# Designs tried in a protein design chat: VH-VL binders against q96nh3r1119to1242. Part 1

No score or structure here was measured in a lab: all are predicted.

Target 1, 124 residues: q96nh3r1119to1242
Amino acid sequence: GIHPVYFCSTHYIEMLLKAELPLVFSAFHMSGFAPSQICLQWITQCFWNYLDWIEICHYIATCVFLGPDYQVYICIAVFKHLQQDILQHTQTQDLQVFLKEEALHGFRVSDYFEYMEILEQNYR
Unless a header shows other numbers, all headers, positions and changes below count from the first letter of the chain; antibody chains are not in Kabat numbers.
F, E and O are the ipSAE of ESMFold2-Fast, ESMFold2 and OpenDDE, as the mean of both directions, binder to target and target to binder. V2 is 0.75 times the mean of E and O plus 0.25 times the DockQ between their complexes.
[cut] marks letters that were taken out.

## First folded at step 1 (VH-VL)

Design d01 (framework fv_daratumumab)
Fold by ESMFold2-Fast, scan of step 1:
Structure d01 (fold): chain C 124 residues (1-124), chain A 118 residues (1-118), chain B 107 residues (1-107)
Amino acid sequence: as target 1 above (124 residues)
Amino acid sequence: EVQLLESGGGLVQPGGSLRLSCAVSGFTFSSYAMSWVRQAPGKGLEWVSAISGSGGSTYYADSVKGRFTISRDNSKNTLYLQMNSLRAEDTAVYFCAKDYYGSWFDYWGQGTLVTVSS
Amino acid sequence: EIVLTQSPATLSLSPGERATLSCRASQSVSSYLAWYQQKPGQAPRLLIYDASNRATGIPARFSGSGSGTDFTLTISSLEPEDFAVYYCQQRSNWPYTFGQGTKVEIK
């Protein structure tokens, strides 16, 4: 069957990030690490090993009930959650390690429902 | 409802130290960055310091770097500002503020007055 | 850091009049500008975010406009409770910066 990642455009992810979180977009650009690359990794793995199982269930439910575009909106919400932390990691290796090992602890999908609704209203 | 309640302000002599606290309720504290914003008597707003939701990243205005330390205790839903080597120009009302996803401040505490004078 | 310059410093008007407040940035902040209201002895209150979006509970008489470097806060018809100091704030670059404020006072 069709994997969720097939519905996502790297261009769409980077466009939304640049529009919503320009400083985060700039940090990725400076580091040489593409934000769409990590987003597609998260989506492809359904955040397995990144989010707690309960939060993975919330991610899947959100995408099923609100539509596949929420795959992207959740990725933007994650970057919003990590904005201040990302701005401290300007070296490519530091940013990659942070996002892989540490970054998503404490992220709750439900804390960002209103933020994602705003993204849908502005970009749908 | 969301509440931010500050304490710890007072009169202190130049070179002294003071610690401010901000107790929060009504939202998941660990999920949001927090900031301290100050206002000198009769003057405008000045951002002082910010801390990420996890506490892993801290940011400071150049005017307070090396003297002030922001911290948080997520188990107690409390934000702190440790102020050392206080100067007369640090005299201000200090507000704690909830950072709406790293963009603007949607909720503010009442403010606590810090007066630095001899 | 980005410097925000507000004008006028003081705006003297009567209830029922239109207030127009300006905020100018030293470099482009796109639409990443917020407006706050502060009454004497109180904490600031968010009015407008991302240049033109009214915060929850804010009356329709408040509106924001602009992009890039030039922004305006408009109060279509002043009510007695609107006489306060207004601050703009940018989120485009770190550190966060505020304008120096515009005081809207009764004539």
Scores: ipSAE 0.000, ipTM 0.528, lowest interface PAE 13.9, mean pLDDT 82

Design d07 (framework fv_daratumumab)
Fold by ESMFold2-Fast, scan of step 1:
Structure d07 (fold): chain C 124 residues (1-124), chain A 121 residues (1-121), chain B 107 residues (1-107)
Amino acid sequence: as target 1 above (124 residues)
Amino acid sequence: EVQLLESGGGLVQPGGSLRLSCAVSGFTFSSYAMSWVRQAPGKGLEWVSAISGSGGRTYYADSVKGRFTISRDNSKNTLYLQMNSLRAEDTAVYFCAKGRYYDSKGYFDYWGQGTLVTVSS
Amino acid sequence: EIVLTQSPATLSLSPGERATLSCRASQSVSSYLAWYQQKPGQAPRLLIYDASNRATGIPARFSGSGSGTDFTLTISSLEPEDFAVYYCQQYNNWPYTFGQGTKVEIK
């Protein structure tokens, strides 16, 4: 089975995405690709090969100092960053390739601190 | 279709005040930082001010700090720039520009047509 | 503040020729550099972001390259509509700064 931590994060990711970015959630639903699948990959790999080392350090520092729920908030922030691009990749194959191979260029954790604080305020 | 429409520009005397507005459509306004960028006649671009998606963070160029105030009304999809204590060197076309990120850091993917502010006696 | 220096100030070329525009930063801006095109009386238009990514709707003849302090915008074959002023902008450090512009004019 799925470890309880991963189960809770998966449920939380999908709940927050549906509430915060309903069009992005719908795009994933249309594609047949679950947003939690890519988020779990990012979380379990600590964004290795997705973010530059300095941004990985910011990710880890954020989770250590602000709590493990920020693992989820950073994933939502990534979807927020990619919202326009995701909405253009409605085909399952195209969306998976985009998220796994073209990844998070230009994503900076610090650009989304205020956004994530608001997510914590609204959903914690 | 993304559109940004500036208004409120005009002729004002040194020491006077003006408020610029930028009405936006075609994107979720509250999801993106917004900026004002100006261009003096015959000169290049100068970033003036930025505001985060929620309006909780604001940033200003040193040349306007203490005189200009950026704000937004997310319920009306409108960005504002309140300009006080205007100087001749503030004469410029003022562009409303959409940021790419929720925080105010980033490049500008869409721009309005600009509104001319002339500060002259 | 980071100063961006564009060169040349003016580039006089004919349609069909290749244009190469330089932008040099006084300090590293990593890859956080954008290029804009501005035609007389018009707003700037985003061409390139993150040094090398073309913005939506931008023709393939426009390409960007570079990282750190040295950046280049290349127009592989000038069309009549490409004669304009081009600005680089860094967004790695506050305050955000623009270069002084390179004017690409018809010969």
Scores: ipSAE 0.006, ipTM 0.564, lowest interface PAE 10.5, mean pLDDT 84

Design d09 (framework fv_daratumumab)
Fold by ESMFold2-Fast, scan of step 1:
Structure d09 (fold): chain C 124 residues (1-124), chain A 119 residues (1-119), chain B 107 residues (1-107)
Amino acid sequence: as target 1 above (124 residues)
Amino acid sequence: EVQLLESGGGLVQPGGSLRLSCAVSGFTFSSYAMSWVRQAPGKGLEWVSAISGSGGSTYYADSVKGRFTISRDNSKNTLYLQMNSLRAEDTAVYFCAKRGYSYRLFDYWGQGTLVTVSS
Amino acid sequence: EIVLTQSPATLSLSPGERATLSCRASQSVSSYLAWYQQKPGQAPRLLIYDASNRATGIPARFSGSGSGTDFTLTISSLEPEDFAVYYCQQYGSSPKTFGQGTKVEIK
């Protein structure tokens, strides 16, 4: 089972995703794949094998200096970055493979810093 | 040394079919997404299709959806593009391209193979 | 689709001169922009990635700059082998798109 700390993070991610990116939330619902499932994997692995080393360092620094809620905000920022790609993946298997194998190559934490700050202001 | 070698191009009639191959060496093929990028005579580059390292996910430009199928055989280090219902506007040099290690860009390309659809 | 517009279409210069090539995106691609060089009858060659980073083996005379929607490729002093077509490519969103190219030709 999912422990309370992970359960709280995944619930919060889905709530924010529905509020901020309703079309992305709908795409996940249509695919039958929960967005919290991949976010849990990213968070528990600290994006190891998903982000370049320098971006992992930026992620860790962001969470250390700005607080643990940024673990959630970065997941929403990733979905914002991938919005158009996600909307084109209508099959569960295709979406899962895309998010695990390709999607985060080229993602930069610094490109979404202002976006994450706005999320904090609106949802803190 | 990284090498990508395309083959299978040629002259084909409108409505016909053609299968392109790209043989690769010098890297762990199954670890990298691969793409086909084409260039019509005297024109620029157009991304056509991509396939994930495992082969589980495929992506297509709107202009080729439903007509082209990208596939790979990781045991043979070979990428394929099955082209059906060919049109005059599909006439181009087709390049095989490899995804960069930490970037969503193309770090290595083959020399290309010419596909001519007679109209 | 993000449309990339390159200017000028053709740049006529002499060896030793500075070349400045522009690429404009229809919406922000952050710094997810690459530059490729293509010589007649050859495959494209990656020159610059992430807007400003030179690919391995690319001479120091090639430099890239810009972010968001406006990007520039600069060749500080043209060598004979630099006369080619140059393409920009964005990878900030799907589908990946290329500019129409800028031809750098001998005056």
Scores: ipSAE 0.000, ipTM 0.536, lowest interface PAE 12.9, mean pLDDT 83

Design d13 (framework fv_daratumumab)
Fold by ESMFold2-Fast, scan of step 1:
Structure d13 (fold): chain C 124 residues (1-124), chain A 120 residues (1-120), chain B 107 residues (1-107)
Amino acid sequence: as target 1 above (124 residues)
Amino acid sequence: EVQLLESGGGLVQPGGSLRLSCAVSGFTFSSYAMSWVRQAPGKGLEWVSAISGSGGSTYYADSVKGRFTISRDNSKNTLYLQMNSLRAEDTAVYFCAKDYEYSWGSFDYWGQGTLVTVSS
Amino acid sequence: EIVLTQSPATLSLSPGERATLSCRASQSVSSYLAWYQQKPGQAPRLLIYDASNRATGIPARFSGSGSGTDFTLTISSLEPEDFAVYYCQQRSNWPYTFGQGTKVEIK
């Protein structure tokens, strides 16, 4: 209930990531792990075990108020937040382990509102 | 019940090295980030270092960067702090602290601390 | 780094009195501020997280308020076990930082 059900296009996620964060997209390609796989896990679980409760509430409120596409924009914002860490994992080939096991420490939805609004303007 | 038990503290000479350990039980260790927080005698709390649940990300206070290394062994439920090039200013009780599941970066459980004394 | 300044340094009160402790941040931490209690020889104990939420098992006499740069911890009626040092801490930015502490002592 509180959050509307949204079916995410894997193609849309990958297109946005390739356009906005091409080095991050390349890191995923090099690792053999699709960025859409982790995004869909985050979205379907509402970031349970990845964000603390207050940030999950901000995530839900953002998507309910601003629209379901913000589920995707928040995923891209997370990749922006983790960009340096992701690029460092390109050489180790353990990006999947890092992203599946790593809690999103220090990620605040409010820090990325402007970034996400720009994504909406460019890709709406 | 949740327990954090520090060990490895002691007296060390300036320029020396020491390794602290924190053995944990009562929660899924790999699911939580952990921190080291220190307190100099008669002074307040100072955050020193943090490590993500997987061990993939580490963070340090500027005062210890390049000298201290945080690590963890999830198979042994143990957190470590390797301290090199120790200075008199590093004299403190060192606490192991667990991230709170509803507020990451807030610490719900702490060990009792281990004293590190660096002689002047 | 974000600097947290607590005031007063020492608060001398009697049991049953109201205690009001302040924490000011050098820049906005939104609501990402916690309060801890520390007794001599003991580890800190989490009281309040995210400015106003009581941690599990914390008595109702403890309450937190504030946002941005100005925060308050209130103890509505001091019990004997409440005489301790109290620290605020922010989780908004790396590095995490603590205030210098406020000592609540018995008159």
Scores: ipSAE 0.006, ipTM 0.596, lowest interface PAE 11.9, mean pLDDT 85

Design t04 (framework fv_tafolecimab)
Fold by ESMFold2-Fast, scan of step 1:
Structure t04 (fold): chain C 124 residues (1-124), chain A 119 residues (1-119), chain B 106 residues (1-106)
Amino acid sequence: as target 1 above (124 residues)
Amino acid sequence: QLQLQESGPGLVKPSETLSLTCTVSGGSISSSSYYWSWIRQPPGKGLEWIGSIYYSGSTYYNPSLKSRVTISVDTSKNQFSLKLSSVTAADTAVYYCARLPYYSNFDYWGQGTLVTVSS
Amino acid sequence: EIVLTQSPATLSLSPGERATLSCRASQSVSSYLAWYQQKPGQAPRLLIYDASNRATGIPARFSGSGSGTDFTLTISSLEPEDFAVYYCQQRSNWYTFGGGTKVEIK
């Protein structure tokens, strides 16, 4: 079920994704798999089983120090990191498996600090 | 002021590895704000993005070149480097290094260095 | 990959004339299109980013417009130093450049 707090965050993610990464947004739309579905899993689980513990600590610290909107900006940064791979997964089931099992290996929060700050400046 | 300068051999034999280095001055490679990129241009033709690197070592490569390209960074020397393996005459080009701000465009370029692939 | 098609391949114009250059994308790039100028023997120079924003130090005679798949670079009145090759570039899916438009003197 979609929790009210998470529902608000995922709606904002879809708005930003459409504005910032329109081809990624279109790929999700065409696949029939909503980007909000995977983002809901990432946010509700604090990226547990998706990011290494040190990166989860960076995620939590970023949200604590810079505000809860950074939950959204980190999700957009993840999609920016994965955009080439997402565009190659044309089948809904293949995309779901990719995003749940292997996609976030190697993602570093620190690689996208400037990108997220730009998102905050443009969309807050 | 920020300056980028390419260096490396101007002649490479077919089947060998092309190796170039970009030296950055007037700014730090160890900046979270920028990627550092290689772009090439065959004589009389257009521009082709080769790849980009972040100071952490994260790399992004043009899919058409990915199997042959390695980009590396040396933050202690304020340099980043390109290796392109198994070269042919089609790899003859002027090679540019350039700065790429996060999710933006190539805003500062080196002057370029011509690499000719010939026996 | 996103293919960018520039037209015309060559524009032959005189100083003082208006130049209009086209760039068409094989699929939508939103507003994520930039324009570069390249003079013989020189590196490209960023002119316009995000379809319509002038880069630092770029004269007001350069303007960009468009969104989605159709983009235009306009030089309102050509100066002698504007005779060069112009490239469009997208950043919606990695980075690809158009084939270029050469603006040459008559």
Scores: ipSAE 0.006, ipTM 0.539, lowest interface PAE 14.6, mean pLDDT 83

Design t06 (framework fv_tafolecimab; at its last look DockQ between E and O 0.05; V2 from the best seeds 0.00; counts 0 for: pae E 9.4 > 2, placed apart)
Fold by ESMFold2-Fast, scan of step 1:
Structure t06 (fold): chain C 124 residues (1-124), chain A 120 residues (1-120), chain B 106 residues (1-106)
Amino acid sequence: as target 1 above (124 residues)
Amino acid sequence: QLQLQESGPGLVKPSETLSLTCTVSGGSISSRSYYWSWIRQPPGKGLEWIGSIYYSGSTYYNPSLKSRVTISVDTSKNQFSLKLSSVTAADTAVYYCARHKYGWSYFDYWGQGTLVTVSS
Amino acid sequence: EIVLTQSPATLSLSPGERATLSCRASQSVSSYLAWYQQKPGQAPRLLIYDASNRATGIPARFSGSGSGTDFTLTISSLEPEDFAVYYCQQYGSSPTFGGGTKVEIK
């Protein structure tokens, strides 16, 4: 259903993105690049090469203590953080390169705890 | 403490480029936490967001204005600037500079605003 | 773009009365909604962010509520300085503002 599942439903990620950040969802749709592709890369790599070590530790701790469903919520939080940049990159090659090769500058897990809690309340 | 101040010509001719500068004082524009923005308000009407810039030069523009808007940043002067090309009477407005936090585009500090009139 | 509809356009009340202002979004903005107060000749002043968080220095009589598409700004007891235009603004996507509600003296 609409509830998050272990190892993240790609459909659930995209549903939440569409509901929460519709212009980000539209940018991915127009570019032909699926947001679930980058989310799965982030999740399977535990944000290695994207976040500094302290923030990777915060990501892992968040999922361990608040539940694996927070894997979905943190991906949405990352898209929220990158919203301005994503909307500048509507061509497929530009958006893919940006998301795969750039570090997540300025992203702090602690800045998004309340945001993720609200996502859990609204969509669980 | 933190203050934003708009400056630039108050009169622009139709078809020309509107140019404004925002000077930031009491804080650094080279902050990882904030974007710097332009918002306008035609006389007697509501507010319209124009665009935002990060100190790195990364920009985000209102889709309705994107083809005409350029925002730039000069970190050495603690300033950011707006250029709006091909202006018409519909671009007559009070122009505000403002700040928003990275990831959250609500505006916590605003300049006083400057009226720009488009007329010949 | 997400369209915000504010109602009523004008609210005529007396000092001491409760003001209730509505803002409706054309699609869900979760809690990413801010409220601003604007007096003639002045820049807007941030009152509320994240639907219900009061900005620094804003009196307790101002409160915000709602999520998704329906949002409310409440002024529990109007002071003379509260007669102004109020705008809602969403940031669930590219920022857009509502058309404003003018709170005026009856």
Scores: ipSAE 0.007, ipTM 0.624, lowest interface PAE 8.5, mean pLDDT 85
Fold by ESMFold2, look of step 2:
Structure t06 (fold): chain C 124 residues (1-124), chain A 120 residues (1-120), chain B 106 residues (1-106)
Amino acid sequence: as target 1 above (124 residues)
Amino acid sequence: QLQLQESGPGLVKPSETLSLTCTVSGGSISSRSYYWSWIRQPPGKGLEWIGSIYYSGSTYYNPSLKSRVTISVDTSKNQFSLKLSSVTAADTAVYYCARHKYGWSYFDYWGQGTLVTVSS
Amino acid sequence: EIVLTQSPATLSLSPGERATLSCRASQSVSSYLAWYQQKPGQAPRLLIYDASNRATGIPARFSGSGSGTDFTLTISSLEPEDFAVYYCQQYGSSPTFGGGTKVEIK
């Protein structure tokens, strides 16, 4: 996939997550696990082992045609999608292990195009 | 045309288990994109989310009810079910099945609801 | 748990009037708020999602606004069929519903 040599600080990811998904932000903060660590892993692996091939193609096409900031927006959309799982794990299980080891159940890039367009409009 | 329909007994004795089934028609319960949910409304009161299930069997429950609730899915019958154990009169409500997208979301499709009365 | 407080509890109005219903969240839910209409003996009907988007088939007289903790449902000109109870629901976390606002005929 598309590797972000450097395009965003951990601050940008944290700010966007705090604004859009405050309870998810709080879960990361309380756990001590930085959202940028998992986002970087997802982005640099092009979501390999996380998404099926069709969705990996959607990710790549989105970033190529709409710009590299969409790598961050897709990560925020993934967090939105997994919010129920994330909040359940902060109460009973290690958040980091869950995010690193789980397939992104039910996530499709195409389901979040409108959301990501709004993120771009509001935060870019 | 997606439709959800609740079925089950309308009367349950105290301390017993309330059991309901939701049949999904006009669509598949095995969608990667949706959770299937139970919501209740006591007479004259507001709505309370009970829990949700993904077709794989993963469940999420309202913490206030979690110890008494089991939600299950039968993909071969295109159905999901609710069991609420140790019921009391406080569990008397209209019970709805509903659908929402994976992740937390609004409920875009609802069943018609079924009244369950807990009485001896 | 995110508590939603709806006000007023009852809104007494005549057909043709504008209705303004409030929903306040105990903590920010961003724009993850829906509005439902419920008539006696019926299931809730989705009106608005993501704070401001009308659901399919919902008339233009219904509009939603707000973000964060403060949300408003507006019915620009009440029709006879609009007299019902309205609920807000947040999905910034596990779902919770407001206590409802009954819009009744004066």
Scores: ipSAE 0.006, ipTM 0.659, lowest interface PAE 9.4, mean pLDDT 86
Fold by OpenDDE, look of step 2:
Structure t06 (fold): chain C 124 residues (1-124), chain A 120 residues (1-120), chain B 106 residues (1-106)
Amino acid sequence: as target 1 above (124 residues)
Amino acid sequence: QLQLQESGPGLVKPSETLSLTCTVSGGSISSRSYYWSWIRQPPGKGLEWIGSIYYSGSTYYNPSLKSRVTISVDTSKNQFSLKLSSVTAADTAVYYCARHKYGWSYFDYWGQGTLVTVSS
Amino acid sequence: EIVLTQSPATLSLSPGERATLSCRASQSVSSYLAWYQQKPGQAPRLLIYDASNRATGIPARFSGSGSGTDFTLTISSLEPEDFAVYYCQQYGSSPTFGGGTKVEIK
């Protein structure tokens, strides 16, 4: 498989998540683990266990052509996609299991290009 | 029993800043399980969520009002506040403070509401 | 933003009759839908949460159903104190409310 070209800063992920998705950020704190840990798992595995092949290709292409920071932006976009599920699983106290074991159903990288462009403009 | 109570001026001039405070009693605002919200209702109209705040200070705002809204929390006083800048007649409404469980959720406790009229 | 459309805007009924209120979402909110009752000069009161669960202290004559985009609040037999405005609210994303249904005496 294709490995990540760049390692995402845990602090950068934390900062962006706090700013963009404060409820999700709080959910992680409540659940007792860091969102960067989940992102690291996703990125390290190149989303192989979470996205279908087409979306993995989109992820890789996006990071290669648009820049390494898009690894972070995609993670934030995924959290945005999963926002309600994250909040619900926080209440049921199985957030970590949900994020580590469940596929990212319905997530499409292309649906979040505009959002990621906004992130780039604001944080790059 | 948990109680929420809104307080602040009932009259604000156009272009000025609306300022309200919600005092929470019968429970701590410093709960990890809840968010504290402002909701408004123009006379004879429906309800609009303004924003929410966590005890840590993390805020989430309605995009339509984000540029004008500031919500803050004072855990020492068991209060949270709303500031809405550059008000117009369209901001005339009954303002409620409310609580909802962690995450997006339903509002289980409400204040009685306070009418704020924007008029010159 | 998820838009909730309530129908009808006004429902005129007599005590003892069955009331059926509709709430439709512009997109799926799963079961993250609440119903509130509001009387003049009062704050909204939570009736139903998660589409079908009655809040504490809510009479059994109130029931909620639905999922996804279509939801219904049913009052099996209207009591005099049930004449009020009813709002639905979704929390599948940032909270939004319907426009309300006024249940009035015929």
Scores: ipSAE 0.026, ipTM 0.711, lowest interface PAE 3.8, mean pLDDT 92
ESMFold2 (binder alone), look of step 2: mean pLDDT 95; pTM 0.955

